VH-VL binders against Isthmin-1 (ism1). Designs and how they scored, part 15

Target 1, 164 residues: Isthmin-1 (ism1), of Danio rerio (Zebrafish) (Brachydanio rerio) (q5ege1r286to449)
Amino acid sequence: LFGVDTDSCERWMNCKSEFLKKYMSKVATDLPSCPCFYPTEVAYSTADVHDANTKRNFRWKDASGPKEKLEIYKPTARYCIRSMLTLESTTLAAQHCCYDDSMKLITRGKGAGTPNLISTEFSADLHYKVDILPWIICKGDWSRYNHARPPNNGQKCAENPQDE
Below, E stands for the ipSAE of ESMFold2; O stands for the ipSAE of OpenDDE; V2 stands for 0.75 times the mean of E and O plus 0.25 times the DockQ between their complexes.

## First folded at step 6 (VH-VL; framework fv_tiragolumab)

Design m3 (at its last look DockQ between E and O 0.58; V2 from the best seeds 0.00; counts 0 for: pae E 6.1 > 2)
Fold by ESMFold2, look of step 6:
Structure m3 (fold): chain C 164 residues (1-164), chain A 126 residues (1-126), chain B 113 residues (1-113)
Amino acid sequence: as target 1 above (164 residues)
Amino acid sequence: EVQLQQSGPGLVKPSQTLSLTCAISGDSVSSYNAAWNWIRQSPSRGLEWLGKTYYRSKWYNDYAVSVKGRITINPDTSKNQFSLQLNSVTPEDTAVFYCAREYSYGFLDEYYFDYWGQGTLVTVSS
Amino acid sequence: DIVMTQSPDSLAVSLGERATINCKSSQSVLYSSDNKNYLAWYQQKPGQPPNLLIYWASTRESGVPDRFSGSGSGTDFTLTISSLQAEDVAVYYCQQYYSTPYTFGPGTKVEIK
């Protein structure tokens, strides 16, 4: 018996797919942690940035250009970066990190980056459907979206923005 | 197949407001995989993009600086249309005006124009 | 704003011969994130709206004859009509959609000699 109407955002948030849970767990393990400060060398080209937790270098690219539409999707961010896929990647995912005017990692709120389950390097169309469309369906409600796709702070960077 | 049907007056007096509508069939004006554009064409300016309206988390508008804040583009979901208003027109605004669908999907939502209206010649003359 | 230029302004080509149209952008329209060139080509015949021929610099729109091809990357692009037909008499425009404002080239008129 089904008499209640649920919004599409709630359906997306409550998905219980075991495949998705396993994939997201693998993504959380495989991706580098976001640097606490914007690595300014990415402004010129791709760059290797040391990941403190794994003691490995990961290659990153700038994700701050006009095609990223930060004013829509990350409205309090000034800079963003994405990790690049390699031949050793075990997922199609990319880490996504966003930074404020002071180049400090945004760890919460509407400007915080969230992992891309599908890298734009692999497929922009699939990235849209998997990573962007749920945000649109949720009418841009970052608190609900970020609950399902938490911003990375594996390096335990200072909370930004701070409460109060 | 998407079709765009334009309507509106072809003659507008200087200093008045140019007003055109574009009716959409085969798609929705609120589709999150599209954006709805106005372009004009004149011998002196060639093809000139004027602006667009589109829905993502809410309604957004992007307008060309060339129309100096004189432009408004509005969706009408009940009629499945979108409109152009261009205020304070001068003879320099005389052109063929086109509406066009931009195929887009949110994140990378600046794309080419796959469907065009048939065009409306608007002459600005006293 | 990204300024688009085209050369030549006008081109007269014999039936069955190759027509070549150049387009240049004032800055790169190649997006590094997806490695695509955000450039389109349109054909416009008298009294008609522009019609899409090519997008992503080299991808042919459905229904466009294979004699039309696009090439180039970054700032330099070419539209080639390998064997000109009578119905190809038109003005051809390049357009960048890398960022707003979208901008068009001034057009290249193609005529039969």
Scores: ipSAE 0.068, ipTM 0.694, lowest interface PAE 6.1, mean pLDDT 86
Fold by OpenDDE, look of step 6:
Structure m3 (fold): chain C 164 residues (1-164), chain A 126 residues (1-126), chain B 113 residues (1-113)
Amino acid sequence: as target 1 above (164 residues)
Amino acid sequence: EVQLQQSGPGLVKPSQTLSLTCAISGDSVSSYNAAWNWIRQSPSRGLEWLGKTYYRSKWYNDYAVSVKGRITINPDTSKNQFSLQLNSVTPEDTAVFYCAREYSYGFLDEYYFDYWGQGTLVTVSS
Amino acid sequence: DIVMTQSPDSLAVSLGERATINCKSSQSVLYSSDNKNYLAWYQQKPGQPPNLLIYWASTRESGVPDRFSGSGSGTDFTLTISSLQAEDVAVYYCQQYYSTPYTFGPGTKVEIK
């Protein structure tokens, strides 16, 4: 469907769109940093967390449910969360963070969350095209995907896991 | 367009193994945008989901508890098909069996059935 | 498991009249992350497999006539045929795909009065 998977993945990774670069720059400044620990409040509803980098409060929603299929898409992750859009948001992006069994942020590897350039709150379809389709093109190669979409560790949490 | 073509015997004796195959055209059994399901229908139990197989960098299987331990769903990439095996059948397993494609587009992996096989009546009788 | 129920069991409606089928789930099939109802409706005619009519509770599948519509949210859903046609005689099923095992309603038989 996508031709040569490896070549297509490399083309995506090496895409030098000025618009995309500019948007990703905005995303980096617009999104909250991942909390170092899973905010347990999200298990019941949502959690409000202050982000020191942006000096704003963000609301987080749990993304650990069975529908997320963490065992497939984020192996080694036990919990995941996504940031919600705010009135102050300048992008349509959402932060995505994943945590291990000890509720510690996964900062790298196949279990690490990565920023969603398009929040599912805005459009599930666009989220698929922009955030999920590249993962498919790369045949689930988290290493290549994460190279293009680095996991967030804005709070300088401890590296996890250490052997990745 | 996607088409599912079922094949297999319509009569199975008690304690034997029910075996059906579903051939896929217009899609791939290893598609990231699909899961391949078996569903049966009987007057006593209605429509009952049995399980599915799907590929997401590796193969996964989910089975209904009601048939778990007796059921196996296997993909065949070389023939672009998937099969159903149900062991130790009893007359209660008599039903029309359907294979179906579960559509999966993008974010989550639990979607609806958009394409179905023609159905196969399987009667369990001595 | 999520249990699906339907009402009525059977429905006789005159040609051109409205047919209404209700479906209820034992728990909500609305997912908070995407605000979608994981509910589908199928039409099944004798000797045929179920045919998808509605998904996400209210979205018509391609090729489905406009007279079919789905509504509802959470645990209560409705399939409406605004003007029953002869070709609409069938059994209709609701199905949740919120979680495995996927479960179907018992079906509602629609006939011409």
Scores: ipSAE 0.372, ipTM 0.811, lowest interface PAE 1.7, mean pLDDT 92
ESMFold2 (binder alone), look of step 6: mean pLDDT 91; pTM 0.936

Design m4 (from b19 with heavy chain L109M; at its last look DockQ between E and O 0.44; V2 from the best seeds 0.00; counts 0 for: pae E 3.8 > 2)
Fold by OpenDDE, look of step 6:
Structure m4 (fold): chain C 164 residues (1-164), chain A 127 residues (1-127), chain B 113 residues (1-113)
Amino acid sequence: as target 1 above (164 residues)
Amino acid sequence: EVQLQQSGPGLVKPSQTLSLTCAISGDSVSSYNAAWNWIRQSPSRGLEWLGKTYYRSKWYNDYAVSVKGRITINPDTSKNQFSLQLNSVTPEDTAVFYCAREGYSYGFMDEYYFDYWGQGTLVTVSS
Amino acid sequence: DIVMTQSPDSLAVSLGERATINCKSSQSVLYSSDNKNYLAWYQQKPGQPPNLLIYWASTRESGVPDRFSGSGSGTDFTLTISSLQAEDVAVYYCQQYYSTPYTFGPGTKVEIK
C-alpha cells in the first residue's frame, strides 16, 4: 500500500506540501514550550503553566499512564505530558513533552516527546493518521521521525541526554 | 485477506507441554499494526486471554498471570507464524485454543479488539 | 483485573422481535484521553471461533447487519438485535480491551422462542 517502508519513510520526511509547511509554522507559534521539569501537579489533575514565549497560560495533562506504553514508544522516558486545547488555540495541535526519572526534560533521542499535529482531544483517529502512522511507516526509527518532527526545547533547557 | 491457520496435537498427557502453531497469511507477524494473541475457551473458565506477542522495533510479550511461568509465545518471522507453549499441563488446561489478531486501524494506542481468529484447536489433557 | 458480567444468561426471542443483552464491567473502560470505550461484542456459533460484531462499544464491524447495534459507556453496555433472524442464534460475548489481561463476559445464549 505504501510501497517499500524505507522509501515511504523518506517520502514522508521530505514532504513538501505547502499546506503542511504553513500548518507546521502555525503549530510552532501556537504551542507552548516544554517545561524544563515535569509539573508534578499533573499527577493529580492538570497543571497551569505560563509560557514565556507566547505570553499565555497553558494547561497540561499527564500522559504517563499505562495506555501510553512509554516503555515502547518513549523507552527512556518516565513521565510525559500533553498541552490541552484552549479557546485561543489557532491550531488543533498539542505539545508533547517527556521527562526522565529525575523529571528533567528529554530534549533529544528516542525518549523525547514531539508535537502532536492533531490533539487527541479533537480526534484520536486523526491523531493516529497524522502523528502515529508516520512513526509506523518509519518502523519506529526515532532519528528520522524526530528529524521531521523535532522535539521542542523552547525554554532552552539543558540537553538531555548528553549523548544521543 | 488475513487468515490464521492453527496446527498442533489435540491430546497431551499431564505434566507435558502443550504446543500449538498459528500460521499467518495476508499480514506479517512483525507488523507494527498488529498483535498476535492466544485465547482459550472452556465450559468452566469461559473465554480466557492467555497472552500475546508483538513487534515494535523489538519483540514484546504479555502474559496472563494465570499462566505466567508456564506459557511462552514465540514469533517465527521466517515462517510468518507464532507459537504457543504451555508447560506442566493438567486436566484443568483442557480447552479449545484460538489464535487471534489485534488489528490496528485507528486509535490511540496498542490495545485493540480481535478482528481475525484461527479455527480453534481442541486440546485435551488426559493420561 | 476487570471483571465482565452479562445478563441474561440465556434469552429466547421470537423471530422478528428485539433481543437485548447487557454487559457490565467492574471498572470503567472509557479512556479519558480519547473518549473511547474499549469494549467489543462477539458472536459465536457452535464449532466456530468468536466473530467480531461491534468495537468501540458502538461501531459495527464491516459486513455486520445493521440490525446489530451497541450502546453504553463507562461500565454499562448493551447489544441490541432489533429484529432477530434465524441465523442470529448464537452465544454473544462482550470483551474489554481497556487493559491486560483482556477479559470476556460469560456469554449470553440467544435462541428462537
Scores: ipSAE 0.619, ipTM 0.871, lowest interface PAE 1.1, mean pLDDT 93
Fold by ESMFold2, look of step 6:
Order: sequence, then C-alpha cells, then structure tokens
Structure m4 (fold): chain C 164 residues (1-164), chain A 127 residues (1-127), chain B 113 residues (1-113)
Amino acid sequence: as target 1 above (164 residues)
Amino acid sequence: EVQLQQSGPGLVKPSQTLSLTCAISGDSVSSYNAAWNWIRQSPSRGLEWLGKTYYRSKWYNDYAVSVKGRITINPDTSKNQFSLQLNSVTPEDTAVFYCAREGYSYGFMDEYYFDYWGQGTLVTVSS
Amino acid sequence: DIVMTQSPDSLAVSLGERATINCKSSQSVLYSSDNKNYLAWYQQKPGQPPNLLIYWASTRESGVPDRFSGSGSGTDFTLTISSLQAEDVAVYYCQQYYSTPYTFGPGTKVEIK
C-alpha cells in the first residue's frame, strides 16, 4: 500500500490493522472524558469523578511524579492523571489527561494528554512499547502523534492553549 | 555483548578541566532503550552518580546537584561514545570514574539499573 | 534525594556459612504502577568496577550463582549469600534507581573469617 519509501513515523501513522481499529473504537467508548480541572484529591490518594457523558464514576490517580518524565513526554504540563482500570473495563486502556500551572486541562499541543491504549496498571513495559515508543519514533512531533492519538476533550473544556 | 572502554588522563591540576571518554561497542549511544552515565568513587563519598545523557525526542541530560554547573556529558554518535567534562576541579574531585550503561537489553524504560560498566579511570587532582 | 544505608559496614563469615547484608532507603522505592522495587545490588572486588548481581530487588542477573538472593520491599532490603565462597570476598552495594539522583549505599565489606 505504500509505493513510496516513508519515514518510520509515517509508517506508524498509516498502520492498517483490523484488530487495532476495533480496539481503538472500544477505547473511545470505554474511557471517561478528562475533567476540565485537575482534581487535587489525587495528590494524596485516588479520586472518584463522575463522568457525565458515560454516566459512570471513574477512579483517577495522579500521573505527575518524576517517573512520568513530563519534561520529556508532556512539556508544558505540570500535572497529569490517569483513569484506573475497573472490573467494568472492556479494554486495557486508560484515559490520560494533563494540566497546566493553573490546573486547567491542556486540550491540544505538546503538553496535552492522550489516551493510553495500554494502562500502566496492566503493564508499564507494554504501555511503553505501544504508547511511548511511537512518540519517540515520531521524534516528539506532537502534531503527528496527536493526529493518531487525539487528546480527549469530551467535556468541551475551554480551549487551552488558545494559540501558542 | 556490550562493552564500555574508558580513556583519558589520570592526573589533572587543580582548577583545570577533567575530561574522560567512554567508547561503546555492542550498542549505540543513541539507543532508545539506554542512558549513558558517569559515576565516581572515592573514600569520602563512596559511589556517587554524576549524571547521564540519553536520546528520546532529542538529547537530554540529567546532572547531580553536587556537580551541576561544572559538569557536561556529551554524546558523539559518529564515534559511538560519550564524554565527561568536569570543570574547575579540586583535590576533592579525586576519584575513580566509571561510565555505565543504564538500560534493558530487549525492552524500553526510563529509569533502570546499571548493567554494563567501564573499567574505571583513577583521576588524581594535584599540583 | 533518597538516602541509602547499609548494615553492617563489614562482615566476617566462615567459608560455607551464610552472609546477610541489609539495605534501607529513606523513601519507598516500590512504584505502585508497575509493582516493582527499583533496587539493585552490586558486587565490587578490589581493583574492579562494580558488577550487577540483582535487580528489581530479587531478580538475579544472568550468570550470578544461585547462592546470591535478594529480598525485601519498600524501604527494607536484604542480600543473602547462602554459602560463602572464597571468590565472594568483596564490597557489596545497594542502589536505588527509583529517581535521579541515583544513590548508593555506603557498602558492606564481606571477608572470610
């Protein structure tokens, strides 16, 4: 299907897999929308947040610690959270949301969170291979990566950044 | 099999710059699954991590606070090596210096243990 | 910074007997997301660089004899040499790689009694 030699990022973006397409569809329906503001309760425990779109409650945990390497993978983000897997989960995925210094959801750009197709709760190694390695292969080009893995803004939070 | 080979002078005068090089075989300095570290060992400090260089979206460096402002670690992809420069040395910098790979042979992670070490270079700082 | 301590600072053990080395970190090195203890043990013989023995607190590196074992979790860890051999005379270091700056314990010197 590729009659011209393309770079490795382009090959990843154009990957054709019926399994992946079905999985991504399930992820889109299974995951909660990102809260518009960082739920500060996660700083010392998990937080339960009602998701209006799915009408379900989800637990969230902090994803802002040093091991997240936000200065590399989500520059401009100060805080991030991930949704936790539950017995009701139909995928291995986790929602990933990142926030600026004012605790407002980053809805686009290099600091925006993107859904993890594999939750770190399930496997940190597989998460790295499935979610992080493609970002590395794309040399941190957030516009290309976000096209394949769009940041969630299902709650229609205020656009942030407005234009950088 | 990964091997690290160190080179550089063993005697440096106070206030000068210490410069060491670590050559890599069996891996690439630009490997996504590794980071390249310098560690020193002295009787007064024991084993002390100094810093690392690694490639992800670009080259990154992390330096220990104790030497930040004096230390530079540079990769050289053409020679497949990485270097240490430590400016303004004093006799307190006298130590055996090691380079080490932080990595996993068949996986990807950001923080890891040191699986391969260079042979060590004793650097004495004296007049 | 995570401070690592070890005890004892030196240990004399008869050949074939058990040696036990303790390591304590000032903060937990267990990461809940992957349930791994970011702790390694190194052996250093005179005139040589440190050599990796154990990682993830309890996993032996390839080629390390079965007499070496690691245990513990969170902040408290042990290295055990079940039957000390002459070639095990060395200094043993624990090291956390939970976060930078990576830090080492002060070492435990193991000798034949």
Scores: ipSAE 0.367, ipTM 0.782, lowest interface PAE 3.8, mean pLDDT 88
ESMFold2 (binder alone), look of step 6: mean pLDDT 91; pTM 0.940

Design m5 (at its last look DockQ between E and O 0.10; V2 from the best seeds 0.00; counts 0 for: pae O 9.2 > 2, placed apart)
Fold by OpenDDE, look of step 6:
Structure m5 (fold): chain C 164 residues (1-164), chain A 126 residues (1-126), chain B 113 residues (1-113)
Amino acid sequence: as target 1 above (164 residues)
Amino acid sequence: EVQLQQSGPGLVKPSQTLSLTCAISGDSVSSYNAAWNWIRQSPSRGLEWLGKTYYRSKWYNDYAVSVKGRITINPDTSKNQFSLQLNSVTPEDTAVFYCARDTIFGFLDEYYFDYWGQGTLVTVSS
Amino acid sequence: DIVMTQSPDSLAVSLGERATINCKSSQSVLYSSDNKNYLAWYQQKPGQPPNLLIYWASTRESGVPDRFSGSGSGTDFTLTISSLQAEDVAVYYCQQYYSTPYTFGPGTKVEIK
């Protein structure tokens, strides 16, 4: 789609699409907040977690498998989870949360999860193009990527790590 | 070029701990682009992946369920090597053990093994 | 766990003839996000560790002769030696790295007829 260079990254970061802005606004209201701790139930199946902000229950699935390539995209994360789509969903987005070895939410830095504008449940291909390619275009610069796609900490979990 | 050199005893008594070491040259045990694995081979079980250790801002370990609870893979940055410990061995653990490297190339993870140690036959017998 | 199978168990082929080895996975090792098959092939000679031949189902490792080729997608894969040479006598293994634990096929022994 785009060349892998700094200029392309800047273009992505500074995208002023009205459609995208509206969509991202909907995403912000549609998605659950990240749990402060890794719900261990996801290791065996899915986990239902109540979201205090939306006052709805959401189902979460583990996203820690090797295909997620955490070693590359989230190098300080040990576990990650992704919210599942519901009938009440108004977007195709999924919340993405990552945790350290102590199963504590990573709220900042290169290991922090960020919202996926396209859930893998809808389309793995579109997810790759919309959510993963921008990271590649930015040459893995998590700071720039996270600026455009801020990690979620809707539950006001403790900052982690402290030194980022 | 990357080379892996294995060392350790080839005979272990039942219930004791199997211990092997893999020395790395041409790469670093703490390389961001590598992971360091142990694999064993026997006539009864074929080739079996046991686990790996790798450094990504901190150390991680992944172990196969079949040996989980008995296995420990430890890196040694000072000697640029990593080790295998397998506790409470039985004759069923008799196999040729290999250390091996898998890599990350660019933005792709490559969990196939491009470099191997020479192998160490470990026999569990009284 | 993903179970790998191979066929045949052993294969005798005349020098210069084609050798074909099949590998099957119990579930697809094709990842939809990157459209890659997480499948590798190895050659193992007596007293030696496995030697990597093919990765991503069809990409040949550096230094591997052109007579070796990999094909297939999803659950069915094939390693082909277009013209068998004397030095190709060995056991060949497929391996999936789609999910942990990484698993190997039981191997196919290739001999000269």
Scores: ipSAE 0.014, ipTM 0.592, lowest interface PAE 9.2, mean pLDDT 91
Fold by ESMFold2, look of step 6:
Structure m5 (fold): chain C 164 residues (1-164), chain A 126 residues (1-126), chain B 113 residues (1-113)
Amino acid sequence: as target 1 above (164 residues)
Amino acid sequence: EVQLQQSGPGLVKPSQTLSLTCAISGDSVSSYNAAWNWIRQSPSRGLEWLGKTYYRSKWYNDYAVSVKGRITINPDTSKNQFSLQLNSVTPEDTAVFYCARDTIFGFLDEYYFDYWGQGTLVTVSS
Amino acid sequence: DIVMTQSPDSLAVSLGERATINCKSSQSVLYSSDNKNYLAWYQQKPGQPPNLLIYWASTRESGVPDRFSGSGSGTDFTLTISSLQAEDVAVYYCQQYYSTPYTFGPGTKVEIK
């Protein structure tokens, strides 16, 4: 009938933890929206980008290097960025945004970034357990994963890709 | 405790295919937290990483450029082992071959080798 | 490829004295996100596979005697054996695991003087 891996993915998708619900709500309000275009200054250092929705500047760093394994986790993305934690942060989360070869935000599909509930800046191990393992136990099904962890498009960037 | 046991012939003729297997006990070849590597050692080149196979949503391979196009590493979930095939060998491929496990396979690509097979000397000679 | 070099090629040290092995990488193996150096040290005795001694540049593997220590950061690393024992006669290799292909140093042979 059902395998252990199928049951595990469905169990993760249907988690009813009150702690998780409250945490995800705080994450949604704490994180900046993804810029519509890859901020190229991030390739050299960090970049300060104004977030109109929160009226704050956030620092971003590049997340495109070989250790990110984009060919596995974000196969249509060429560039990614992560927001950095600040003293104003109320969560351990980081916004994660990915971009195509033309440096345009990927807003959906297998290459779209998704918020990290645990920033790699805080703990790479916890990030793996909280953000990556669910993707693995769901066999890399971006549709199911993105349903639970929607890619950010708070700035209403042009839909990319269009022929989804 | 993880143990890696190698098997395969120690003599291969030039232009033929070198084939080795590595049996795993104490872990699973499909473990989310491991990658399964082949490394060779020769007097002229020292220790040389050849490639790895690992499971993430599906099976992935990563091969050293120096042997890409000649190398295949395959898992066998049923037997809990993984194999090496190296095509078109020459005497320069003569080496001791090791299988090895990465210790922690996380998002941050931790690839130090905590467990090694016993080694198999493969001589390529006519 | 990240090229790893070691010095010296060979080292003779009196029993009970300090042995020092240097390793250099052609590129930094320090990852800024976690502040870890992706460098390992291995010991290899004749007829045996390499044996892991140190990872993250300075973290000793379980069961490794405390006379072995690693130090350094970025591109320059050192393995120190504080009081050489007869059983420490071996070849020692450094290895980067920052990115594929993983690469090893050429080895340093340690002998009793």
Scores: ipSAE 0.054, ipTM 0.679, lowest interface PAE 6.4, mean pLDDT 87
ESMFold2 (binder alone), look of step 6: mean pLDDT 91; pTM 0.933

Design m6 (from b19 with heavy chain G103S Y104L; at its last look DockQ between E and O 0.56; V2 from the best seeds 0.00; counts 0 for: pae E 5.3 > 2)
Fold by ESMFold2, look of step 6:
Structure m6 (fold): chain C 164 residues (1-164), chain A 127 residues (1-127), chain B 113 residues (1-113)
Amino acid sequence: as target 1 above (164 residues)
Amino acid sequence: EVQLQQSGPGLVKPSQTLSLTCAISGDSVSSYNAAWNWIRQSPSRGLEWLGKTYYRSKWYNDYAVSVKGRITINPDTSKNQFSLQLNSVTPEDTAVFYCARESLSYGFLDEYYFDYWGQGTLVTVSS
Amino acid sequence: DIVMTQSPDSLAVSLGERATINCKSSQSVLYSSDNKNYLAWYQQKPGQPPNLLIYWASTRESGVPDRFSGSGSGTDFTLTISSLQAEDVAVYYCQQYYSTPYTFGPGTKVEIK
């Protein structure tokens, strides 16, 4: 473990493959913006939310259950949601949004959601390798991880937390 | 090939601490793909999961409620081992104790099945 | 805690015949987000630790003979040995890993008649 984990994190952060660059550009266009407040109807079923930027409706599913292990992966979040794949999706990605105790979107820091480049609906294994393993390789350093995978705030929700 | 080798005393007096060690070969205790568990088996309770330790961004532990407050599971990266300490034992703690590797090959959710087991250690709690 | 039950407690089957073991969980172990059943089956022979046979309810571990298969979803699961062999005499346990504490069924002893 003599600096190998840090080296791997730097390699991951600096990966500039043409495939990844094109894919992430499509993800940025394809995914909805996070709602500024947790849509409470997801606690019972899916929520249909209109996304003004893409002019489409997206379905959202709760991502707050015990299997999400928010205490490990999003330690300041109380609630999270993921966008669901549709037949109109151009990527395998899912938007991921996390919220504090007041149900306000966390826009930065260790509790902020970040886009899943591979939706858990498509493949849990590939999601792990593409979205989770890099976070582990970076030793849970949210600042470095979020630099490479910025939390969405396309709706310009109030900054939260205000003091990082 | 992963192998788990247990060691520790088989007789412990009531109110003392039960201590067992599990040595790992073919994997690292700090592996991102594994969690390290203790399970016991007795006629009255059957197979009973006690707890686990694992590394993600830091070391995490998860303990069964039935033994919480009495149990400690510690990794030792220099010896590639992990240990069980169970305080204040009673005769009801008599069991065969197993260490086991939890496969986290698809480790997103951190709860999985046990693919490798230690040989087992019978620990008897009696005066 | 998720309570696991098994039936029958004991099963005697002739060599080459089919053995069927049932397992039921007190609540669903199917996680809808990934559509996987968090259920495993273990074989334990006398004097040995449990040995993994099946995970995700129906996926056979590497090196496990084709005669072992798992099925079911949600709360009801079965382990089937399609043609019982002498070396299959053991106790079989189901285990949920949907949430901690992980829990095991009480076991089903399989014997040759």
Scores: ipSAE 0.179, ipTM 0.716, lowest interface PAE 5.3, mean pLDDT 87
Fold by OpenDDE, look of step 6:
Structure m6 (fold): chain C 164 residues (1-164), chain A 127 residues (1-127), chain B 113 residues (1-113)
Amino acid sequence: as target 1 above (164 residues)
Amino acid sequence: EVQLQQSGPGLVKPSQTLSLTCAISGDSVSSYNAAWNWIRQSPSRGLEWLGKTYYRSKWYNDYAVSVKGRITINPDTSKNQFSLQLNSVTPEDTAVFYCARESLSYGFLDEYYFDYWGQGTLVTVSS
Amino acid sequence: DIVMTQSPDSLAVSLGERATINCKSSQSVLYSSDNKNYLAWYQQKPGQPPNLLIYWASTRESGVPDRFSGSGSGTDFTLTISSLQAEDVAVYYCQQYYSTPYTFGPGTKVEIK
């Protein structure tokens, strides 16, 4: 019965829920774009970064700690960050960005961050169901997952890596 | 329902290798939603976590420092089980050994509590 | 390593009375990113493996009676049996799964007075 995960992954990828589509559209407009470089301030606390696309300031939190298990889930990433919810947020989503050893944004591939439709600030449990469970269903197939949840490169950062 | 069934000898001589197996039913050893652990219990050391194995695109192992260098936890996907090997045992290794599952069905981090346990196996190290 | 301690070592309580077990961790097991306490409670009866009672410090496992409750945050936690029953005689353990190595408390033996 364990072989049904592949089919389930395809079903998830091809989900045509109008509600989900609408929500994802809102997420795309609500979330900040990934900075091209890792904001080093997050290593000590949080970082406030102005987002040119939304013309708002966002606060970012480091997501590089050992509990994130980057070696497993983002194997080519050295650093990751998540945006924090604001009073102006119209969604419950959080942007997730990952960076290489040179602190450059990973824009594609298995190390690239992808938007979380549910911020852990709101609900870790719901975040698991909505953002993590699909990854599990797809058995960690980042290419299929990223197809449904494209990494953000709203700042038009340099493509990284070039061969992915 | 998930069940863990342990097997292996209950008597091991000093300096030999302790070997146990945990057979899984109702789940997969290569599940992305689980990790598979060995824990031992003795009057002197209480409950002690020894290590775990889990699959996330590839196999990973985490071992306790107290047994690192002597311990090996191996999965067997063909039989849907995982094993424990502890080398160079001494009488201090005498304990009841348990296999246990971490269920990752809720939460954010890849570190969870033990929801299913094997029945336990007393292993005595004696000449 | 995170060191777990419990108090008391043993507890004798009359049937129907409240039993309270305390657990302390040497460092906080509260994770700031999800605001959850990575703390579990187990019940162990003779000849049996530990049985999960509480996880995330205060969430009861399915099938666990309502008389069992967990509370606390950070480094201090409590397991409460509101009305002790005969079948509750056992040793109770707290366990942190905040980081490896996972560590258990020494256990608290609960008996009927």
Scores: ipSAE 0.647, ipTM 0.882, lowest interface PAE 1.0, mean pLDDT 93
ESMFold2 (binder alone), look of step 6: mean pLDDT 91; pTM 0.936

